# VH-VL binders against p0dw94: the designs that were tried, part 28

Target 1, 243 residues: p0dw94
Amino acid sequence: PAGTPAGAGASAGIGSDTGSNASEDSDMFPTIVFGDTVIERKEYVAALKAQHGAARLYFRQTYGVDPAEDGWDKAHDGEVPCRWLASRAIDELRRRHAAYLIGVDLGQVADDSYASIVARMEAVNSGNAELKSDGGIVYGRTGFDIDSYLSYELSALKNAYTGDESNPGMSLSDDEVRRYYDEHDWTKDGVDGKTPLDEVRGNVKAQMRSERYDELVSQRAEAIDVTDLPWDALYRFTAGRLG
Short names: E, the ipSAE of ESMFold2; O, the ipSAE of OpenDDE; V2, 0.75 times the mean of E and O plus 0.25 times the DockQ between their complexes.

## First folded at step 7 (VH-VL; framework fv_ucenprubart)

Design r2 (at its last look DockQ between E and O 0.02; V2 from the best seeds 0.00; counts 0 for: pae E 18.1 > 2, placed apart)
Fold by OpenDDE, look of step 7:
Structure r2 (fold): chain C 243 residues (1-243), chain A 119 residues (1-119), chain B 108 residues (1-108)
Amino acid sequence: as target 1 above (243 residues)
Amino acid sequence: QVQLVQSGAEVKKPGASVKVSCKASGYTFTSSYYMHWVRQAPGQGLEWMGRINPSKGSTWYAQKFQGRVTMTRDTSTSTVYMELSSLRSEDTAVYYCARGRLFGYFDYWGQGTLVTVSS
Amino acid sequence: EIVLTQSPDFQSVTPKEKVTITCQASQSIRSYLLWYQQKPDQSPKLLIKYASQSFSGVPSRFSGSGSGTDFTLTINSLEAEDAATYYCHQSSSLPPYTFGGGTKVEIK
């Protein structure tokens, strides 16, 4: 008896903006502001998508349930999957905007708004297209989508920040480096034991700077107070996007 | 209830070092909170010195104190330490530890530790 | 470094009167301004976060306003217990995290 292959359960993804008649009220994205920056619907939806898998994993691991199967609005020990996901999305956005705000402070980028980011992406894409048309060699990606561009630009911001020792926190004393080295494992491929500091000093410093930058971003993100956001409306919106 | 309890007053000579402790209680010490150090000279304003991540042990110091200040933590005792070396008369101040949620604001403060540097 | 300038440095005020303290930033800090109260021989206490949000347990007579570079702390009706030094603090930028010079409020 040929066992019928268990049907690939349709991964209930975050619904595309296709106008299904969910009640008009559930489809309205509330106004969300981080400081002086308005968060766009597209940003939030992208953040939801990015955190969707993490949300499912969290509830599976924590409660043994899959929100995609059991429902995103069902409470488990006081936690509601759609609310959890919404919160994670907001946190992701806070971190992103925090990183950009650091960049703004350093003059790396002019603005942290979604429109500005898109404009920069388009400029890069256009420049690359022109270069290619002129017979030039474009190294790397010839065209960015918004997600790939965000990843690219945020990495560039981080690298620029961490690459300059004059930036706050990027100056490292020998004592700090040694302490950090002592507290961590430093191994080389194919070599047993801890690699001597002199051989990994650059890597140690790079990692320290990376972590300090991430902490700086986290601190800046925390400074974006989201306590007064229209959470109920956001939850409704989120729930409406979850199949 | 969140409490930050600091060590007692210290009297030091110029050139010496001082180590002030701040014991935290009433919350998870290794959570997302940072511990900051702020000092206040007599009759003067507040001056930020630096912060430590109690979970990771990572530190960030104000440039003014770079090379003289060391912040450490003991997770087993939920205690943060601030050591200031090469003390000068200008270092005479009340030193505060303050909890910050990563950063943004300082919601809880220690009672302060007076450090007097005198010949 | 962002410099915060408070004004005035000192106020002697009659009880029940309105107190206004200003804090000016050398550059825009958006809404990332904090206000602390420090009573004599006490640690600072958070009053206002993010320019206008009252911290838990803070009396309603305290309010904060402003954005960008200009901020105000208001005590609508001064009580005797409000005798203290008030500090503004910014959290908008990279280190160092700076404080205003403080405003001492005394009761007449």
Scores: ipSAE 0.015, ipTM 0.530, lowest interface PAE 7.0, mean pLDDT 87
Fold by ESMFold2, look of step 7:
Structure r2 (fold): chain C 243 residues (1-243), chain A 119 residues (1-119), chain B 108 residues (1-108)
Amino acid sequence: as target 1 above (243 residues)
Amino acid sequence: QVQLVQSGAEVKKPGASVKVSCKASGYTFTSSYYMHWVRQAPGQGLEWMGRINPSKGSTWYAQKFQGRVTMTRDTSTSTVYMELSSLRSEDTAVYYCARGRLFGYFDYWGQGTLVTVSS
Amino acid sequence: EIVLTQSPDFQSVTPKEKVTITCQASQSIRSYLLWYQQKPDQSPKLLIKYASQSFSGVPSRFSGSGSGTDFTLTINSLEAEDAATYYCHQSSSLPPYTFGGGTKVEIK
């Protein structure tokens, strides 16, 4: 976050990227939609940033190259770093948007758009600042950045889903719980052998529900068809961001 | 008594497609188990390709294969299928089906199906 | 995608000696690391689940350890039938589920 903006103070129209070609990047970003939801340039760029280190590690370990030094657009045995990274960013966004769409179906959020998420984050940040200045108590951070707000809100959506047994997949039979327990390791620190099911039943059920929720998210994400995205344009945009 | 029996070896030209079958027996096919597909090029390691839920028919494909792979199932014969299109010589491999949960370990594997892609 | 880096690629070992195989994950997978054995012309077989739990019927000479990013498979006293290639596998993260590159173990 400690970039050096072009202007001494923030003003309307100053880009958040560190490059001098913010206008060119905006003009090159293709229209990407997941169903009816437009994917914002900023959320795509954030997903690239989130996967950037993993891409550098992968190519270093697999091919002995660092894309940040050797180029993001050079092929290595059929893999191109910027294309690898673009695909990972799209897959991350698919899963995130799918989780939000499940929340929309349950009336927990209005929509899956990035603009709505940012608006909620800004409202929370403003409310916390006013509460603190009025002598109220704000535990923890005085404000969120987008990464911490996404983590917070996605966790809340998952907890709301898995905490309601009436939601699909969240009602667990005794036989299902027993089979899951038998299949997995339920040792506690310093105790040999498995802890009896009756002592860990709640933990077993929570883990089962978490895994089932993650599958539901994956199934919804699979319904977001990305085959016909403007991949060539997206690859060019991604390469331009990375150098 | 769980068994996964795959279809026989195939030889294909570049650009063709191949469809490999995996017939399951010894358990409830439409249970909570998934069928995963893993391939292994000659002398090389294992590569996960994707999975199918035999009960629902829903699939997840590794991005490398998205657009070229299709996984289907037939509940009446307890059989899953993996079809790979636009074959290249690099697709020469043994293709395995493997039973597992949504994720976690793969407890039963098919015998493998060698697919050779050559001009 | 979580990359698993396995070492060594190859190991030739005198019978009864200890074999050690390592697997490093590109990010934490806690204890959700699996080990498979594959003999020539055979399908992989599960040895160790969840880093350290032996699968049913696996000889006690096989053990696993580790958590986070660094994991080890140990064969305490190598037997002739243990000549095989060994793979680590992670399946606790979002797809794709990935494998290590393998370690071929041969008898001297």
Scores: ipSAE 0.000, ipTM 0.368, lowest interface PAE 18.1, mean pLDDT 82
ESMFold2 (binder alone), look of step 7: mean pLDDT 91; pTM 0.923

Design r3 (at its last look DockQ between E and O 0.75; V2 from the best seeds 0.00; counts 0 for: pae E 10.1 > 2)
Fold by OpenDDE, look of step 7:
Structure r3 (fold): chain C 243 residues (1-243), chain A 119 residues (1-119), chain B 108 residues (1-108)
Amino acid sequence: as target 1 above (243 residues)
Amino acid sequence: QVQLVQSGAEVKKPGASVKVSCKASGYTFTSSYYMHWVRQAPGQGLEWMGLINPSKGSTWYAQKFQGRVTMTRDTSTSTVYMELSSLRSEDTAVYYCARGRLFGYFDYWGQGTLVTVSS
Amino acid sequence: EIVLTQSPDFQSVTPKEKVTITCQASQSIRSYLLWYQQKPDQSPKLLIKYASKSFSGVPSRFSGSGSGTDFTLTINSLEAEDAATYYCHQYDNLPPYTFGGGTKVEIK
């Protein structure tokens, strides 16, 4: 008896903006502000999508349930999947905006607004298109979507920050480097044992700087107060998007 | 309860060094909180001097104090130290340690340590 | 470096009167402004965070307002115990952190 292949359960994705008649009130994205920066609906939805898999995994691992199957609004030991996801999405946005705010402080970008980011993306895309039209060689991606561009630009900001030793936290003493080296494993492919510090010093410093930057971003993200966000409305919106 | 207890008052001569301690209790010393140092000259305002990450020992000093200030920590005793060298009369102040995050508020303060620099 | 300018430097006020203290930043700091109260021979205490949010245990007579470059601390009805120096502090940017020059409030 040929076992019928278990049907690929339709991954209940985050619903596209196609207007199914969920109650008009559930579809309204509430006003969310990080400091003076308004968070756009598109940003939030993108963050939800990015964290959707993590949410499912978390509830599966923690409670043995899949919110996509059991419901996103069902509470498990006091945790509600849609609320958990919403919170995580906000945290992701806080980190993103924090990174940009650090960039603003350094004069790398003008502001952390979504519109500004999109404008920069468009400028880059246009420039690359023009270069290509002129027979130039565009190294890398010829066209960014917003997600790809965010990844690119955030990486660029990080690299710029960590690449300058004059930036806060990027100056490393020899003692710090040595301590860090001693506390971590440094192996090279094909070489047995720990690689001598002199051979990996650059990598050690790079990793240290990377971690310090991430901490800086985290600390800045925490400064973004989200206690007064319209959480209930946000939860409703999120639930409505999850189906 | 979070407490920051500083060392006692110091009297120093010009050119000397002073080391003030701040013992933290009531929270995890190596948590995400930083220890800041702020001083206040008599009758003057608050002046931020720098910060230390108690976990990593990394420091950030105000430019005004660079080369003269050293902040250290002892994780075994949950104590932060601020050493100021080449003391001048203008360094006469109450020195405070304060707990806070980066880009955050100072929620707990030490009682202050008066450092008097006099000939 | 961000400069915070407080006004006035000094104010003598009758009990139950309204006190207004301003803090102006040299550049936008969005809403990342703090207000501290320091009583004589005491350490500073946090009053207001995020420009307008009262810290825990702060009396309701204290309020903060403002965004961008202009901020205000208001004491709606001054009590005798409110005699203190008040400082604004910005935490928007990377260190160094800066304080306002302070406003001393005395009771008449």
Scores: ipSAE 0.583, ipTM 0.813, lowest interface PAE 0.9, mean pLDDT 91
Fold by ESMFold2, look of step 7:
Structure r3 (fold): chain C 243 residues (1-243), chain A 119 residues (1-119), chain B 108 residues (1-108)
Amino acid sequence: as target 1 above (243 residues)
Amino acid sequence: QVQLVQSGAEVKKPGASVKVSCKASGYTFTSSYYMHWVRQAPGQGLEWMGLINPSKGSTWYAQKFQGRVTMTRDTSTSTVYMELSSLRSEDTAVYYCARGRLFGYFDYWGQGTLVTVSS
Amino acid sequence: EIVLTQSPDFQSVTPKEKVTITCQASQSIRSYLLWYQQKPDQSPKLLIKYASKSFSGVPSRFSGSGSGTDFTLTINSLEAEDAATYYCHQYDNLPPYTFGGGTKVEIK
């Protein structure tokens, strides 16, 4: 249960079968490919679980309904909750895979596949176990589940990108830095007004680079073309898991 | 109808600068679309020069042009500008603006601006 | 930066014959390759995206194939209106974006 998000049994209810015909369709996960990378059933189901609460909130706020109680396949003004959830899960996977693809370009990882991520996690866990047995020092996370490993590795990829000014978008002009400083609050205790730019220049640049990296990831994710996915089959699979 | 209209042809001497404009219409200028600049020397292939985010003004330049190219925009007139300095004879080319995402194809192109660098 | 090398530079072809144009990338770009057609005094027009997906309105005689580093554009039965220069263009990852050197196709 390594990747299971913390939270209520609402996540545990995801993926339940429906009637006989729907349950047979829902057990067949279609082939989903982002570029050349196959999306595994497990990573899609995990993304559904992660976005389940967001879907319930959206339909409650927009239509006054809770899909977990009113049904995931019932249309509300043209929107169907299971289809909304499926699309959101795909978009979250697009963002994650995009960040990994940037890492591939930097030579930080071999590919963006879920299997490769799991293999790296297992290698790290095995190495840490051996180190602890020998009395060595293991800093930070001593054992990863897939969710904690993804968080760790995505942070490492971002830090590697933003920490190198030669990477595209990481070289900032003086005008851009000044403009960003002017648009944001940089007050400190004991200083009347904004802290002078020269005292916070490093923090201004770090925030700018972080935001530019996030934009790059979002734009890269949009470039993962999902229009040709087998959406009807994916919707049937998703509906069957939600009940 | 999306339209990109560029400024007219220019003749420059070596060492001078040129500033080409590209006025956009028919879509939201400060959207998620970027403006790319691509040049083509007479009888030669296409060469990507860089891009600008019209919403934020941030730029990415090809390494070959860093230090010589400056891209700016004016959101009030929906216009992007490309300035190339320290011109040499090999900079003689048609300069195109082209609309696209950061990752994707260029769906609309300007008509091109011929810049001739000659003594 | 990723270098795209096209072959041949020039090809003169009898009408109705097959045209094959290659594009080789200096490193893998997976399938993120575009093919453009440019006729004299015109801006380029998109033919193929994602290595093999035809753009809307492109005649079926145009097809693309390949992945990784090796890509081809094929015109299965050349027509007079296909006389043009063809460019590959990559959009895989980080800038800069690059074009191939072009392949000029003429009718014999």
Scores: ipSAE 0.006, ipTM 0.508, lowest interface PAE 10.1, mean pLDDT 84
ESMFold2 (binder alone), look of step 7: mean pLDDT 89; pTM 0.878

Design r4 (at its last look DockQ between E and O 0.48; V2 from the best seeds 0.00; counts 0 for: pae E 4.3 > 2)
Fold by ESMFold2, look of step 7:
Structure r4 (fold): chain C 243 residues (1-243), chain A 119 residues (1-119), chain B 108 residues (1-108)
Amino acid sequence: as target 1 above (243 residues)
Amino acid sequence: QVQLVQSGAEVKKPGASVKVSCKASGYTFTSSYYMHWVRQAPGQGLEWMGLINPSKGSTWYAQKFQGRVTMTRDTSTSTVYMELSSLRSEDTAVYYCARGRLFGYFDYWGQGTLVTVSS
Amino acid sequence: EIVLTQSPDFQSVTPKEKVTITCQASQSIYSYLLWYQQKPDQSPKLLIKYASKSFSGVPSRFSGSGSGTDFTLTINSLEAEDAATYYCHQSSSLPPYTFGGGTKVEIK
């Protein structure tokens, strides 16, 4: 992303929405709601950017076309690249909001809103800047952008969930661990055959917990109902941004 | 025609185990649907016990049943099993299997299996 | 664990009268509340999904409302066939999933 949007170059940052000759109507972001949470224009635009490469790969592999060259509005056997991309961006947001909603249920965060995440990021950034200016030691990242903060916070939510055996799915019986070990490859470099379970039990359990958490998030995302979104308006907005 | 057919009634002594089966038909067993287990003591309400993913075999159990309940599946027979060990008189109940997503509503229920625990 | 407090435990109601059943969640479950009907010696049957959406084949006299923590099932004109026990059920983002204690509705 460009830093402060004051330069002559194009901006692609989350804090900027500057590049467009689109008409006011075609640039109009419709109201999108996931349950009780309004989806902000900025988080949707960021999701479009994040999924852009996946859309290009899909159409290249499936139809031999690149939407960036051949156009985002041209149908290929009933599939329109900008509509595919819009749906994919919504699915990305569903997964992220699902992870936050699990955190809400455990009292780890107050809500799943984009504004709340930005506010926490800004508070962390301000606190770190103050400590540094007062001569204090700040370990790790001193300034987050929204993408790095999301990655950081989502990882923290997952680690908090999987690290607490009392959370649903995180208490694993000896039989479950053995079955999982038997069904998966636990070969180490230079060691013939499977490493004995006793030596990798911690790693087996960690992998099981990670997979169960990811399954929970995926299923929670599917529970976010998006069938009644203003899809036609969202498609028009998306097409206008891709040009 | 989705159907869930459970095994027959059982009488057990305290300290024993019981294994109830639930055979699914009329849909793809290893789909995105999960099988939940719910019990109902005589004259009482419904109590959720846990669930299993028939595709992956992953399970989520209510804390109350952790250590006593085991849910398994056999994909070749489209059957899930719920085993409850160290039975007590308060485990006397009708046990239901119910199909649903991990979240959301239960659209199909088994007929129920009465388990009676008495000395 | 999310506790659902259902009220009342029992109602005896004159035919054609209105029945109101409430369900209160110990924390927000958004709109993820379900209502089930259980007739004697039968498995539960789904009536209302997502707080207010009627399930297929459910008579229009059944309606649900609410969001967050406070939910209501209404039977606008009680029929003889509606004598049953009604349960609310939540399926929020995390197990355990819980049920209300039930409301037995009887024809007076």
Scores: ipSAE 0.287, ipTM 0.682, lowest interface PAE 4.3, mean pLDDT 86
Fold by OpenDDE, look of step 7:
Structure r4 (fold): chain C 243 residues (1-243), chain A 119 residues (1-119), chain B 108 residues (1-108)
Amino acid sequence: as target 1 above (243 residues)
Amino acid sequence: QVQLVQSGAEVKKPGASVKVSCKASGYTFTSSYYMHWVRQAPGQGLEWMGLINPSKGSTWYAQKFQGRVTMTRDTSTSTVYMELSSLRSEDTAVYYCARGRLFGYFDYWGQGTLVTVSS
Amino acid sequence: EIVLTQSPDFQSVTPKEKVTITCQASQSIYSYLLWYQQKPDQSPKLLIKYASKSFSGVPSRFSGSGSGTDFTLTINSLEAEDAATYYCHQSSSLPPYTFGGGTKVEIK
């Protein structure tokens, strides 16, 4: 009596459903906060775009590698392009927000939120559109996108700050001006050699004020602590956006 | 190690001027750090007087001291000076220099300089 | 000018007890609040930076909390060496910088 071979129990293939959830999590922008200001995804992405070329250039110059070709997640001497880029983006945002926060301190703007910035842009655009419709002449750009508006408004903030001698660092003594003049080259069209101070004094002061403002912005940016940001999540997000 | 060493105690008459020094060491004097001056009257709280950028020599004074206070630096000796003129009895205090960044904190302090203004 | 109001002005506390000091700002200063400790005949020392971050070398019994306008310094278990005056300080804006009035903590 030939013993009937016991049927091989079909091992139910455990469907590895674990693959799909990792990809969705990589696309989630983490919560980033600068002080009391939430950084929006759009801001971060714009900052990434702005720094993308710099990142490629840095790795090309430093390591002879183009992250766009070799991969953004590949480490070079301990540096990872996507992480480097993310850090640069955050630094850019810190500087921008720092400038706005200085503006807030001076009462130039209400806050540094992205929504507020967009609202101001829209208001300007609407005003210009109305003026144009009324037959008015709009000098300059008739419509801003967010990037152009940021550039415009930040410049305006800087100009307003540097244009007021009562603001910190904007008061310049004659000795300071003279020293600065002596330490730098000043040329004027049609003049051979260094232009006399009396002819460039305004420019000297303007440059000094500009540099002092930039330093102020840098100091404020540094005060925005990013140590506790969700960096790993940011890196993942960044990597996921880098094709 | 970062150190701020101040000049010794001063006794002045009303109407005189006092100049307190603060010598910095243990870090790059002309770095991003500012030097602040803070005073403390006997039994009172801390009062911020002003700051100086050691690199550029730019200053910012509290309004209360404007016209009476002058802050200067000597980069060759890594020393900051605070001069207070037209001294009054109310200016009797311990004066501190403190290192700090803008929007930051005062991480290192001098030992303080007692200035006594008495007739 | 931003005004910082500390409370209480004075506190006598038994060792090992919890000490709580508050600092209220006249306007939002975000997290730009600093806490300093000053012992008798000494210079102030930084304890807490940016509302809640302990400075290097500060004992774990010290903690800071708060944001916006209301801040707290806590000493979880007071030690005898903690007898000092504590000051809050804000650095949220351009100068002038301001200090709270101070809170003197004495050991009972």
Scores: ipSAE 0.470, ipTM 0.781, lowest interface PAE 0.9, mean pLDDT 90
ESMFold2 (binder alone), look of step 7: mean pLDDT 91; pTM 0.917

